# Ledger of designs, part 23: VH-VL binders against q3z8e7

Target 1, 156 residues: q3z8e7
Amino acid sequence: MVEKIPMTASGYKKLEDELSTLKVKRIDVIEEMRLAAMDKDMRENAPYHAAKEQRGQIEGRIKEIEHELKYADVSEYTDTNTSKVNMGSTVKLRDPKNGECCTYTLVSPKEIEPLKGKISASSPIGKAVFNRNKGEQIEIEVPSGTLQYIIEDISF
Key: E = the ipSAE of ESMFold2; O = the ipSAE of OpenDDE; V2 = 0.75 times the mean of E and O plus 0.25 times the DockQ between their complexes.

## First folded at step 12 (VH-VL; framework fv_denrakibart)

Design v5 (at its last look DockQ between E and O 0.01; V2 from the best seeds 0.00; counts 0 for: pae E 11.1 > 2, placed apart)
Fold by ESMFold2, look of step 12:
Structure v5 (fold): chain C 156 residues (1-156), chain A 119 residues (1-119), chain B 113 residues (1-113)
Amino acid sequence: as target 1 above (156 residues)
Amino acid sequence: EVQLVQSGAEVKKPGESLKISCKGSGYTFTTYWIGWVRQMPGKGLEWMGIIWPGDSDTRYSPSFQGQVTISADKSISTAYLQWSSLKASDTAMYYCARHKYSGRPFDYWGQGTLVTVSS
Amino acid sequence: DIVMTQSPDSLAVSLGERATINCKSSQSVLYSSNNKNYLAWYQQKPGQPPKLLIYWASTRESGVPDRFSGSGSGTDFTLTISSLQAEDVAVYYCQQYYDTPYTFGQGTKVEIK
């Protein structure tokens, strides 16, 4: 039925801010509907129909956010949590062959942004680094072969 | 052709739940109010409430507020009337009807759903 | 709530004669901005759902015979069947749709003598 929704503290706050904004917009839209409906001939007009549609969109998004916040599993992050890769960690991986580095952040499914390096714990890279310590050599199995990396650094 | 087709007759016992349906066709379902009207055996018409299926804006008669739930699923053009706990006094014919607020009132009616609740 | 009261509760009329049904609302259903009365009349024959006859107090719905007419304004309304036919045996209801809750009159049963 209902699963817990892992997210970062930043992700949780963004949802709270959006919810607050939507609740204010809802008040305005309800007043627009009231004003448009005061002339009984005007309920077939574009302003009334637009306000009804906008209200439906706002109510739907509010319900969605309230559900996500109710079942959120928020990870706490401190400097003392940099010893192992965890949810919300940023890892710097070094290729031992050429010294090149790349950086990834483990985020909840709703916060995934691959082009910015925000990946899930279930991705090939995420699986390989989860629960690992700084300095460990890891292998990532990809269709083209095996990639080797060293965990150069871990930060929140 | 505009049609409202209701679900079939129901025979229930007191305390049971029930959800009856009204499927609209031949028009844009989300741009008309759908109303529910009760008619007890041998009695007159009672307005129960209306719903705008486009956004689920629902208005109840005070006599029925808290007693029934009116809802709609616009993806299948269907409105619903439901009870969480039926009473013998809920025995009646239930009609759905289409309403365009600033135009004609209830211009198309469903065939009715007879609900019988016996103790 | 706007209470709708019909009179009489029942009437018997000879074929071809006039039937007159009154409907009174507890408050005006005339909307001043468009000068329209938000009142409708329905016919319900035995075993059938209601059928819309008249809306805006005096406008006939399409397909309704000319013998049906509505009149009145504000709080007092009348449905007239000018020459009663056998198929007009039914219960007739007035309804306001001015404001929620939309309310019906108690109904007037029309029979032939």
Scores: ipSAE 0.006, ipTM 0.468, lowest interface PAE 11.1, mean pLDDT 83
Fold by OpenDDE, look of step 12:
Structure v5 (fold): chain C 156 residues (1-156), chain A 119 residues (1-119), chain B 113 residues (1-113)
Amino acid sequence: as target 1 above (156 residues)
Amino acid sequence: EVQLVQSGAEVKKPGESLKISCKGSGYTFTTYWIGWVRQMPGKGLEWMGIIWPGDSDTRYSPSFQGQVTISADKSISTAYLQWSSLKASDTAMYYCARHKYSGRPFDYWGQGTLVTVSS
Amino acid sequence: DIVMTQSPDSLAVSLGERATINCKSSQSVLYSSNNKNYLAWYQQKPGQPPKLLIYWASTRESGVPDRFSGSGSGTDFTLTISSLQAEDVAVYYCQQYYDTPYTFGQGTKVEIK
């Protein structure tokens, strides 16, 4: 089975952009290495060694990004009446008891930003809403009991 | 605008070699899979294989493994499908197509390359 | 390999009527990790390359008319054209992209009755 790496469309784009940036940076660092190598004493050439280390880091990250992009499984939003909560979905949850609403976006583990409401699909909330439809009532298990929410809106 | 432009129609004889091309534009060529699909005259679609242009990782259908070679030149955003020795049975329309994302279906298609192999 | 089987092979439907095409996979194409079905539908008109209509079994590709809908899960899937239009005359293919090789169904020819 082919490896699948879930991520958002925005996440994919960010990776593409980062990759592009890193490739340019790599060229620059290689040039720095070249220039530094022109120094007579390579053993004491701190700039060269620093550039070499940086190149290694850049190369490592490039490989990582390329792997993620290669096996990325990205969900895209479609404005359909049958839309379900998926990776990348932004879900508005409403508490039927008090009317309070919370908004969450399901993202890959690497994209998690709790302060921005970006949560993993594997989180308790993520699991509860995943593959659900607008208007459905979901239950979230918490230590204090079970919370009830209605999926009020789904967007990307 | 995303486009896949394939090379022109080919008329060949059995035993001849052939390499057809698919050039992508309007997107980052190295970050999407490119696949090849065969369609024999009056027949259905056959998945041949896919390639990741970034590292030339190639996956073949068992039916086409060893029968064709899929390759890519990322420097010119071009994917290739080639035969070392054509057979009459290779007569078909060949499409290249892009995966929107890895593991996704083909969202953009080339116009197709008609390959005719006859003695 | 996952074998995709469509039914019927051909379908004649009157204009404005519903067209239903079925697709069955020899193995489930439902991915347990995300609960998505890796099933796509394509439309191919004469002299043209295929066009993506539906992916994830039920998600319409951008620009696809609302009259096209996909349903099903696991191994059984359906493409529905709620009201057949003249421009819908084509061959339709299902495809699984759950695992390589990404196999196609044999196709269903839709014609106007």
Scores: ipSAE 0.584, ipTM 0.831, lowest interface PAE 0.8, mean pLDDT 91
ESMFold2 (binder alone), look of step 12: mean pLDDT 93; pTM 0.945

## First folded at step 13 (VH-VL; framework fv_denrakibart)

Design w1 (at its last look DockQ between E and O 0.02; V2 from the best seeds 0.00; counts 0 for: pae E 7.9 > 2, placed apart)
Fold by OpenDDE, look of step 13:
Parts: structure tokens; C-alpha cells; sequence
Structure w1 (fold): chain C 156 residues (1-156), chain A 119 residues (1-119), chain B 113 residues (1-113)
């Protein structure tokens, strides 16, 4: 089986949008190259070389995005029930000792936004909650010891 | 709105070549697999193959490998299924279908193209 | 290739009664990494293309009535119509999309008794 690239539906859409934008930009840069080539000798044409370099960068990113989309493992709200934590899930964790609650959303590495509680499924917290059920108690290993949390809620 | 519109019915003779089409709209054509499914008269569905229009990566069923050619023209959001030499046994309904994502089932289907091959 | 086998080939059920269709795969279509079954169900009415009903073995496609449900795991799967309606007369197909080729079952014809 081919290795899959996990991502959310929103992440997939963002990549599609970026791809679309880059393809347009590529056309523009190619035109810039054309115009630059008409103006000066190619050997000493700084604008041409700059545009060519930019095209290379754009094409590189396009290839990366296309690869990610082609091998994407997308999780949608409709693909998963709220009984188990999965990619795209938002989980509410409660500390059984002090009642403190934290909310996290599992996302792909490229979608991580720590300040918004968006964490990787491969993070310590992500690994601990992944495929777990609502109401289940989980353990997270930290340098100072083991933290215990209850999965209070799962949503998308 | 996602739509797959296939070319019209075909009546051909054995030995003739044929290329039918499937035009996608309402989504980014290059970032979803399109597949072809054969359904012989009164029979079940047969998975023929899929293509990634972005780079034309094509995967065939072993049963159809070398028997047909799947291709795509991303400039006009169209996928194709073609035969170099039709046989009477190729008489069937042919559906194109879009996968939701990679390694997902077909969520949208074309209306089908009936191909009749007879002498 | 993964062989998909449905049973029965045909089923006649009275209106309002339960219809059950089984599908077996020659090998497991459960992916261990995400614990999902790569199994789908389609409905094909006469003169129409197939329509996706269920994916991941038990998730209903948008717009599919609640009377349709999918269950099972590994190699054994079931499509259930809890209360058969007249509009449910069709041929139903299971499909695995675990590994290419994404093979279909032979189909089950559901009719009104």
C-alpha cells in the first residue's frame, strides 16, 4: 500500500486553492521571462534570470502540492462519527484531578496552529487521543511524569 | 455543482476504433481520480481503471490492461476511454466516475455511454 | 485481486420489511493504520448510473435515507434496508477500495415481494 498523507478536508481545499494561485502566477512569471528575453542579451539579463529562478520555485511548490493531493488521506466530518477521535476531530480533555479542560483539534503537520489548539495527530497529545472513545481516560507522558485526562467530548 | 457528462451512444463494427469522453465540471479536475466502469448488458459493474488527470497517472485492472486506454486532457477537464480495435464483446454501458478523494469510493457518476459493437 | 462475493443474488422483500444483503471479501479490507474498512455500497436503479450509499462500511452518503445502514468489518459486511420502500427496488453492489483493482461484488437484485 502506498504511503498516505493525512490531512483534513479543509487542508485539502487550501492546497487546491494554493495550487490554483500558483498556476496563475506561473503564467505571469513565464510572461515576464518572455518580455525580459526580448529586451536584453540573455547572458547579462538580470530580470530574466530572476524570473527564471522564480518560475523554478513555483514549479517546485506546484509539484509538492500535487504530490500531497494525489496521496492525501483526507478525513471529513461525514467520514467519521463522534465516537472515536480521528483526524479533524476536536476533543475536549478534562483533568480528573482539578477539573481543568483543554480543547484540541487534530490536524496534519502542515495545518498546525498551536495558539488555536490545532495540533498534529503525531504529537504526544494527538497520539494519546487518536482512535480513543469519548469518556475514555488517556495518559500523556511528560518529563515530569504522567498526565491523565478524560476525553469529555469529540466533535468536528 | 459537480457534474460528469459523457459523450453520446456509439454504434460501431468490430475492428473499428473508438474514443469516448467524460467531461468534469464543478470541481478541480486535476486533483481527483476519475475512473471507468464497464457494465455489460444485464451484468454487474466492472472496475476498469482510474486516472489522475494532474499527471495522467493511470491504473488499470489486470482484466483491462492492454485492452483499453484511459487518458485525460486537463485543459478541457475531460477524461477518455478508447479502443484501438473493438470487439463484439465490448458491447456495454460505460460509466465514468469521480472519486471523492484518493483511495475513496466513487461519489459522482456520469450518465453512461452505451457502446454497441455488431457486424 | 480482492474478490467480492455478495449474497443472495436476488432478494424479494415485502414493502415495509427488512432487506439484508451480505458482502464478503476474499481478504480483509480493514486498514490497520486508521482502523477503517475500505468498503462501499452502491444502489443502481434501472436505466440509471450507480449511486453511492455507504462508504467506510457504515457511513451514509449525504442525502441517503436513514433506513439504509451498513455494518461489518474485515471481510464480512452487510447492507440493511430497515423498511423496504417501493423506490428501493434496484441492484445493490458492494465495492472494496482497499487495493487496486477496486473490485465490485456481482450485485444483488432487490425486488418487492
Amino acid sequence: as target 1 above (156 residues)
Amino acid sequence: EVQLVQSGAEVKKPGESLKISCKGSGYTFTTYWIGWVRQMPGKGLEWMGIIWPGDSDTRYSPSFQGQVTISADKSISTAYLQWSSLKASDTAMYYCAKQRYTDRPFDYWGQGTLVTVSS
Amino acid sequence: DIVMTQSPDSLAVSLGERATINCKSSQSVLYSSNNKNYLAWYQQKPGQPPKLLIYWASTRESGVPDRFSGSGSGTDFTLTISSLQAEDVAVYYCQQYYDTPYTFGQGTKVEIK
Scores: ipSAE 0.788, ipTM 0.916, lowest interface PAE 0.5, mean pLDDT 92
Fold by ESMFold2, look of step 13:
Order: structure tokens, then C-alpha cells, then sequence
Structure w1 (fold): chain C 156 residues (1-156), chain A 119 residues (1-119), chain B 113 residues (1-113)
């Protein structure tokens, strides 16, 4: 079973554009690999190995986007219901153990910028806060254990 | 589907010439190295050399340089190993084998050609 | 030439037991730029050509059973058959393909005890 993936119409369009660009880049990288493979000594064939790595990254990203587009639930998000975390919400999370706070904004997959706190609704944190109310305690499982946070504030 | 088919066993006398063949099928012959490996009776494997059939770039083991000729005819997908004057010490099994890049070893082998040189 | 030395020359192993073959090169076959060991293992059954088992010291060729594993780095390498089967009776060769000529070890004959 695959979950539906919420996103905005603009987020959907950005994924479509990225997919088109990646499919063109894939063709170019496969040709670079073919040309580089004509070199008979692969120990010193940096162009071949670089292209092979690029292809792996491109194929992986294409599969991700194709999956996201296939299971996309596209809707126009509004601030009509400000009591719950939704697409476009900025959420402040408080660690109840030490009182430290982190702020995240839920964005579409193409708008993800982790260093600026822009995360997807499908990320571990995004899944944990989505459709939750201010004041709720949430849990996020990571390899090092379980992280607990309280939704301190929701804004738009 | 890849196959390397070698020519049949040979019985020769010292001083005679000989050319044995290795025909590749099921792949593009010109884009793979073809190598030759000797195995003397009761002995191990000896790397003799390799050829790139696309341009005939040929690399010999120093032990076999000047002792044999490795060649290929890409029009019929066939590699060759030849002697101008056989010696009794050339009695051995000879294998051809395919590789794609120098960072990979032989992945497909021919069935072998037994060469017997005796009076 | 890089000299490849195998040990033992022969060994007899009971069915289902572990067989261990060692291969030592006279110089390192580890290429530092890509951190790969240019060492292969072949199996040769009676009356048959050699068959590739392992390349890059530890990577199994497609279709080779999991009981075959390669290990080691630099100059010292090991082929391990974790549970010997009747069909594993053969001579095993290591080969370096780091520098031409791509020399083979002398072979190790594996038999059922």
C-alpha cells in the first residue's frame, strides 16, 4: 500500500518540469557513458565513472518523481482552517526535554530546502505534524531513538 | 548466448606452422578484448596476450612475445593464435577468452584447442 | 611480472565443511585511485575451461553461489567455500589483472575427503 502525497498545483507542475529536464539529461549522460566506454583502460577513465554516477542519481530522482506524480493528491491549500498543520503552514516544535525549538515550513517536494527549514509533508517530521493541532505531542522515530516534540505554534 | 568456439584439436610435428582460431558469437566482436591462455599438460594457466579486434591493438606477455602471433579478422568475428615453427614444448591446451575492459578479468571462455607436437 | 603464489597445492575437505584457499601476490594489486583490488578467482573442473567466480577480490560473478566468497587486500587474498558441495571438486586459480602480464597462481586442487 502506497500513501497519497499531498501537494499544490504549482508543486505538481514543478515536478513535471523537473522530470522533463531529467529525461533529457538522462539521454545525454547515457551517450557520454557510451563514448567513454570506448576507452579500453577503465582504471583511468574518470569521465566514464563520473557519467555512471550521474546516471544513477538521475535514474533515482526520476523514479521518485514518477512515484510522487502517480500518487499525487493535488489541491489548493488555504489558511481557512488555522487550527491544524497543513501545506504551507509554518510549525514551531518544542523539545519538552530541554525547551529548545525548531521551526519548519511544509512545502511541495520541488520547494524543499532543508537548511532553511522547508520540508515536505512526506518527510518524517512532515508526516508527524500534518493535520495536527497546536499543543499536540508528536513522536518521530530515528535510528538513534524516538524524538518527542510539542507543536508550540502554527502560522502561515 | 555469448559463445567462443575454437578450432579442433591439432597433431603436429616440430617445425610445422599452425594457426588456430576462436570465433565469437552472440555479442559485438569488435568491442571486447580477446585473450589467449596456455595450459601445458598437468600445469596451470598462463596468460599469453590479448587483442582488441576493432583496431588490432595487441598486447603480449613478455614470455610469449616473438613466440606466437595473435591476430583477428573482424569481418568474420574470429581471433587467431599462430606459430611459424612449432616446438615439442608447445604441446598444450589453448583457450581463448573474452573481457570488456582491462579492469575486468575474462568472463567467457572457449572450449579449448589441444595442440600436440610430437614426432 | 607479478608472481601469484597459492596455498595449499591441494586440499581434501569433507562435504559440507569449509574450504580455504590462499593467494599471495609479489606486489600489491590494490589500485589506490579507485580502492579496488585487481584480483580474480577461477574454477576449472576436469575437462572444462576455467569459469570466473570472483573479481575485484570479493565481487561474485553473476550466477555464482553464495557459498563462494573472496576476501583480502593488497597482497594477501582468500577464496572461501563455506560449505563444500560435490560439484565444487575442481582446481581453483587466482589471477591478478593489475599489470601485464596478467599472471595466474599455480592452482589449488580441491577434493572431497
Amino acid sequence: as target 1 above (156 residues)
Amino acid sequence: EVQLVQSGAEVKKPGESLKISCKGSGYTFTTYWIGWVRQMPGKGLEWMGIIWPGDSDTRYSPSFQGQVTISADKSISTAYLQWSSLKASDTAMYYCAKQRYTDRPFDYWGQGTLVTVSS
Amino acid sequence: DIVMTQSPDSLAVSLGERATINCKSSQSVLYSSNNKNYLAWYQQKPGQPPKLLIYWASTRESGVPDRFSGSGSGTDFTLTISSLQAEDVAVYYCQQYYDTPYTFGQGTKVEIK
Scores: ipSAE 0.013, ipTM 0.500, lowest interface PAE 7.9, mean pLDDT 85
ESMFold2 (binder alone), look of step 13: mean pLDDT 93; pTM 0.947

Design w2 (at its last fold request DockQ between E and O 0.37; V2 from the best seeds 0.59)
Fold by ESMFold2, fold request of step 15:
Structure w2 (fold): chain C 156 residues (1-156), chain A 119 residues (1-119), chain B 113 residues (1-113)
Amino acid sequence: as target 1 above (156 residues)
Amino acid sequence: EVQLVQSGAEVKKPGESLKISCKGSGYTFTTYWIGWVRQMPGKGLEWMGYIWPGDSDTRYSPSFQGQVTISADKSISTAYLQWSSLKASDTAMYYCAKQRYSGRPFDYWGQGTLVTVSS
Amino acid sequence: DIVMTQSPDSLAVSLGERATINCKSSQSVLYSSNNKNYLAWYQQKPGQPPKLLIYWASTRESGVPDRFSGSGSGTDFTLTISSLQAEDVAVYYCQQYYDTPYTFGQGTKVEIK
């Protein structure tokens, strides 16, 4: 029932560090709101409303990170299971219709770099390839339809 | 070095309140589940519940819901287990334990706190 | 709640011989998405807290001797001590951590025959 969130140990640490920073920033923003609230006309207080909006963004990110850490599945990938896609794997996907290939590396949420092909295991592509073998055909459902790929190679 | 150090043994009367502690060190206290496990004399282990100290998200085994309170003070890296009114049946060893990650079992255990409730 | 049942309740084994403890869960503890069994084994010696031996059904915790091994999947699991040592006299517990409430087996006491 509770969905696990795959990540690496370094990804967990990065989230912990971001969380620590956000909690400090939250203290600062709450003080900004308190100082701005000393203005008698709260309805026309642009600094107060700006700080309130910033607090909302910070609180939202804090809750997101706490959720990710509470349900983290931190994997230590080893060479003993190189036949299946796992965290840290690089997969080569081939479109069977035209033979074009794309390469992706599964990384933790904080290591995501889409332009370099570094994706999360929770992304549509990541979910489709996780725990799959070389040669398997996978289907990825996107709003525009179903994409089909073949796992041509797995490396790390 | 990760350590969980619990408060000392307690001898209490039925009806008294009690709060025992578990101080964590050597890790980030606020980003790991820490829980409590009861072991009645001569019996097995029972998970009572755990807490995420970062936001005080607390979850109980149904067997212990309403019978104990689990809490934490993150400023001193300490988790607590407390009773508002002890019963003789609360006589047991109580362990705190933490998970390394939510996808792992309890890898570190406190030394235990013996609670004896008698007239 | 997932009920964990161990067998036997007590086991007497000669020094250097194999000890085998079974654990059965009332529901599968295999998480199909990552193919891991969320089952652990603990050792508890008199007057001491439990000590984690094995997690994910078959992975030894750091510092645990090779003579301890775990096996099984889904609902049926086994802890094996391949060559019992005097220091292995203890009570052994299985535990599922698949879903809350986490639950333990009732324990298996291992003694020297």
Scores: ipSAE 0.556, ipTM 0.830, lowest interface PAE 1.6, mean pLDDT 87
Fold by OpenDDE, look of step 13:
Structure w2 (fold): chain C 156 residues (1-156), chain A 119 residues (1-119), chain B 113 residues (1-113)
Amino acid sequence: as target 1 above (156 residues)
Amino acid sequence: EVQLVQSGAEVKKPGESLKISCKGSGYTFTTYWIGWVRQMPGKGLEWMGYIWPGDSDTRYSPSFQGQVTISADKSISTAYLQWSSLKASDTAMYYCAKQRYSGRPFDYWGQGTLVTVSS
Amino acid sequence: DIVMTQSPDSLAVSLGERATINCKSSQSVLYSSNNKNYLAWYQQKPGQPPKLLIYWASTRESGVPDRFSGSGSGTDFTLTISSLQAEDVAVYYCQQYYDTPYTFGQGTKVEIK
């Protein structure tokens, strides 16, 4: 089985949108190159070389996005069982010692927003809760010791 | 609304070439795998292969490798299945279908193209 | 290649009765990384293309009646129609999308008894 790139449906959509934007930009930059090539000697045409470089950057990013989309492992909110934590899941963790709760959403690395509780599935917390059931107690290794949490709720 | 519209039925003779089409609409054509499935008369479904229209990366079933060519023209959101030399055994219904996402089942299907090859 | 085998080849069930179709894979289609079974069920009515019914072995496609359910894990899967309706007359296929080439079961023809 080919290695897949985990992401949310929203993440997939964002990549599609970015791809569309970049493809349009590419057309514009190519036109800039064409125009620049008409005005000056190619050997000393700074605008042309700048546009060419930009084209290269755009094409590089396009290839990256296409690769991510091609091998995406998308988790949809509508087709995911809330019985287990998966990509896109929002989990409520409760500390059994002090009763404090934290909420996290598992997302792809590119979708990480720590201030909004969006964390990578590859993070220590993400790894600890991934594929776990509601009500299950998980352990997270930290430098000061081991933290224990109960998965109180799973949602999308 | 996602739609896959295939070209019409074909009646051919052995040895002739053929290219059938599948036009996608209602989604970004270049960012979903689109595949072909053969169904011989009264038989089951056979995955032939699929293509990523964005870069034309194409994968074939070993059973169909070298027997057919899958291609795509992203400028007109169309996928193709073609034979260089048809055989009577190529008589079948051919479906195009797209995946929901990579590595997912086929969520949308074309209406099918019936190909009849006879002398 | 992963070989998919359905049983039975044909099934006649009375209206309102339960229909059960089994599907076995020659190797596990359970992916350990996400604990999902890469198994789908399709319905094909006469003169129509296949229609996706179930994916991930047990997730019902949107618009599919709740009388259809999928179960199983690993190598053994089951499609159940809890109460067979007249419109359910069709050939049903299981399919693995765990690895290429994707492969289908040989199909099970469901008819009204």
Scores: ipSAE 0.805, ipTM 0.936, lowest interface PAE 0.5, mean pLDDT 92
ESMFold2, look of step 13: ipSAE 0.403; ipTM 0.768
ESMFold2 (binder alone), look of step 13: mean pLDDT 93; pTM 0.943
ESMFold2, fold request of step 15: ipSAE 0.231, 0.000; ipTM 0.678, 0.499
ESMFold2 (binder alone), fold request of step 15: mean pLDDT 93, 93, 93; pTM 0.944, 0.945, 0.946
OpenDDE, fold request of step 15: ipSAE 0.777, 0.781, 0.772; ipTM 0.947, 0.952, 0.948

Design w3 (at its last look DockQ between E and O 0.02; V2 from the best seeds 0.00; counts 0 for: pae E 10.4 > 2, placed apart)
Fold by OpenDDE, look of step 13:
Structure w3 (fold): chain C 156 residues (1-156), chain A 119 residues (1-119), chain B 113 residues (1-113)
Amino acid sequence: as target 1 above (156 residues)
Amino acid sequence: EVQLVQSGAEVKKPGESLKISCKGSGYTFTTYWIGWVRQMPGKGLEWMGFIWPGDSDTRYSPSFQGQVTISADKSISTAYLQWSSLKASDTAMYYCAKQRYSDRPFDYWGQGTLVTVSS
Amino acid sequence: DIVMTQSPDSLAVSLGERATINCKSSQSVLYSSNNKNYLAWYQQKPGQPPKLLIYWASTRESGVPDRFSGSGSGTDFTLTISSLQAEDVAVYYCQQYYDTPYTFGQGTKVEIK
């Protein structure tokens, strides 16, 4: 069995979009190669070699994306129990001591965006909340001690 | 709206070649597995194989390996199932179906193509 | 290959009564990495293609009535129709998509008693 590649539905869509863009770009680059190849001396044809290199890069990325999509393990709202935190879940955590709230979305490693609260399920916070229920109190180990939070809400 | 539209019923003789089609629409054809399922008259479902139209990566059931060819033309969002030499035992309904994702079951199915092979 | 075995082969149930179909796999279709069962249920009515009812063993496909439910894990699975309706007369198939080749159960014909 081939290892599955976890991602969110949105992540899958982004890869599809990128793939589409790259395929168009590939056509353009191939045309550039064609035009450049019309020169007499191909050995010293810098534009041709540049286009060829770019094509190689595009082809490489296309292959990577196709591989990810072909073996994707996609998490959707319908796949999960709304009562438990799963991949793709957005979790609101509340500090019971001071009432401060934080919101995080569990995503695949490739989808991490810390500034947007998108964190990996394998992160300390991700591990602490994964498969936990709404209303449950969790503990996060930090160098300065243990932080406690309540899962106030789970959404997708 | 996702749709899979298959080619019409076929009546053939043993030894003849055949290529049936399945056209997908309403989704990105190149980024979802599309497969073929055989259903012999009055029998159950048999997974034949599937193809990734993006790169034409094709996987077959051992039972159908070498017996049929699965292919796709991504330019027209069409998958194909073909035989080089039909047998009477190939008489069946053939369904194409797409997976929702690579790790999901078949969520959309074609209407089926009835293939009848008789002398 | 993973062999899927359904039971019974046929089932006659009165309208409004519960229908239960079992499916067993020759090996576990539970993926340890995500704790999901790669098991689906399909409904096929005469002259129609199969229709997806349940995936991940227990998740209903969109538009599927609540009376349909799936349960089980590992190698043993069950499709339940809590209250059989006339429109539920069909052949039902379980299918594993854990590993290729994908394999179906032999089907269970559900009829009205």
Scores: ipSAE 0.777, ipTM 0.934, lowest interface PAE 0.5, mean pLDDT 93
Fold by ESMFold2, look of step 13:
Structure w3 (fold): chain C 156 residues (1-156), chain A 119 residues (1-119), chain B 113 residues (1-113)
Amino acid sequence: as target 1 above (156 residues)
Amino acid sequence: EVQLVQSGAEVKKPGESLKISCKGSGYTFTTYWIGWVRQMPGKGLEWMGFIWPGDSDTRYSPSFQGQVTISADKSISTAYLQWSSLKASDTAMYYCAKQRYSDRPFDYWGQGTLVTVSS
Amino acid sequence: DIVMTQSPDSLAVSLGERATINCKSSQSVLYSSNNKNYLAWYQQKPGQPPKLLIYWASTRESGVPDRFSGSGSGTDFTLTISSLQAEDVAVYYCQQYYDTPYTFGQGTKVEIK
């Protein structure tokens, strides 16, 4: 069994859009190679060699995306319980001791941007908040100990 | 899979015309040279010429210029070698071969077409 | 025209022994701007079309066994079969693709002694 690749619906769509763009670029680069080859002397044909290199990069990325799309496990958002943290949720965490707040969004591994608060469900914060309700106290284990937060808000 | 499939063996008389074919598949036919190589019975390989099917740019070995016509029909991915008037000395095996750009030699060859010309 | 001359015309070698085929061109086939020798080696087994073994004088085509190697530069080239196998019985041709008309050597027949 091939391991599935978790991602959000938006992550899946981004890969589909990139794949579509790359397939168009591939057609263009193959045509550039054809036009450059019309000289029929390839020894000093810099345009041909540049297009050949670009084609290799495009083909490699296409194969990578096609693999990821084939084995994608897309998480769904449901309204059965909108108070629970799920993939795509944005959570506001409050430190009950001093009132400080932090905001995080659960995203697919391809969409992780920690400096913008976009984290995976497998991160320490992601694991602690996943499937929790507004108002719950959570504990996040870090090397220096245990941090406590209250889930103040959940949005989608 | 890249393939070059040639037309079948021919038995002809001197003075007859002949057109043999080479159909390419598994690659973009119009962006590679297709060459023709003669091998007379018991002899070595002789390059006859090649064609760029995309624009029909055709180049001949001086030994064969005016002796044969090389052409292509890119709509059916097929190259041709033809004689207007065969001679007994045209008896040979004829191969088509694909050149992987001018910086590479012939990497794929057809199975060959045996042409026998006898009175 | 660039004339390609192979030697020997025929070669008989015991199984497992080294076979060496020489090819000389009448002009250099080394393109100075990219430092590539535009020389190829082909194998032709009885009843079969030629098969590409070596290009750029020394680069093996994909799927060609390691016992085949090419060497040389400019005008003098060598194909070496380091340990002859029964399936290597064939005629071997060198070919220049430096300039048209492309030309082949006359061929070297390799046989088991």
Scores: ipSAE 0.006, ipTM 0.491, lowest interface PAE 10.4, mean pLDDT 85
ESMFold2 (binder alone), look of step 13: mean pLDDT 93; pTM 0.951

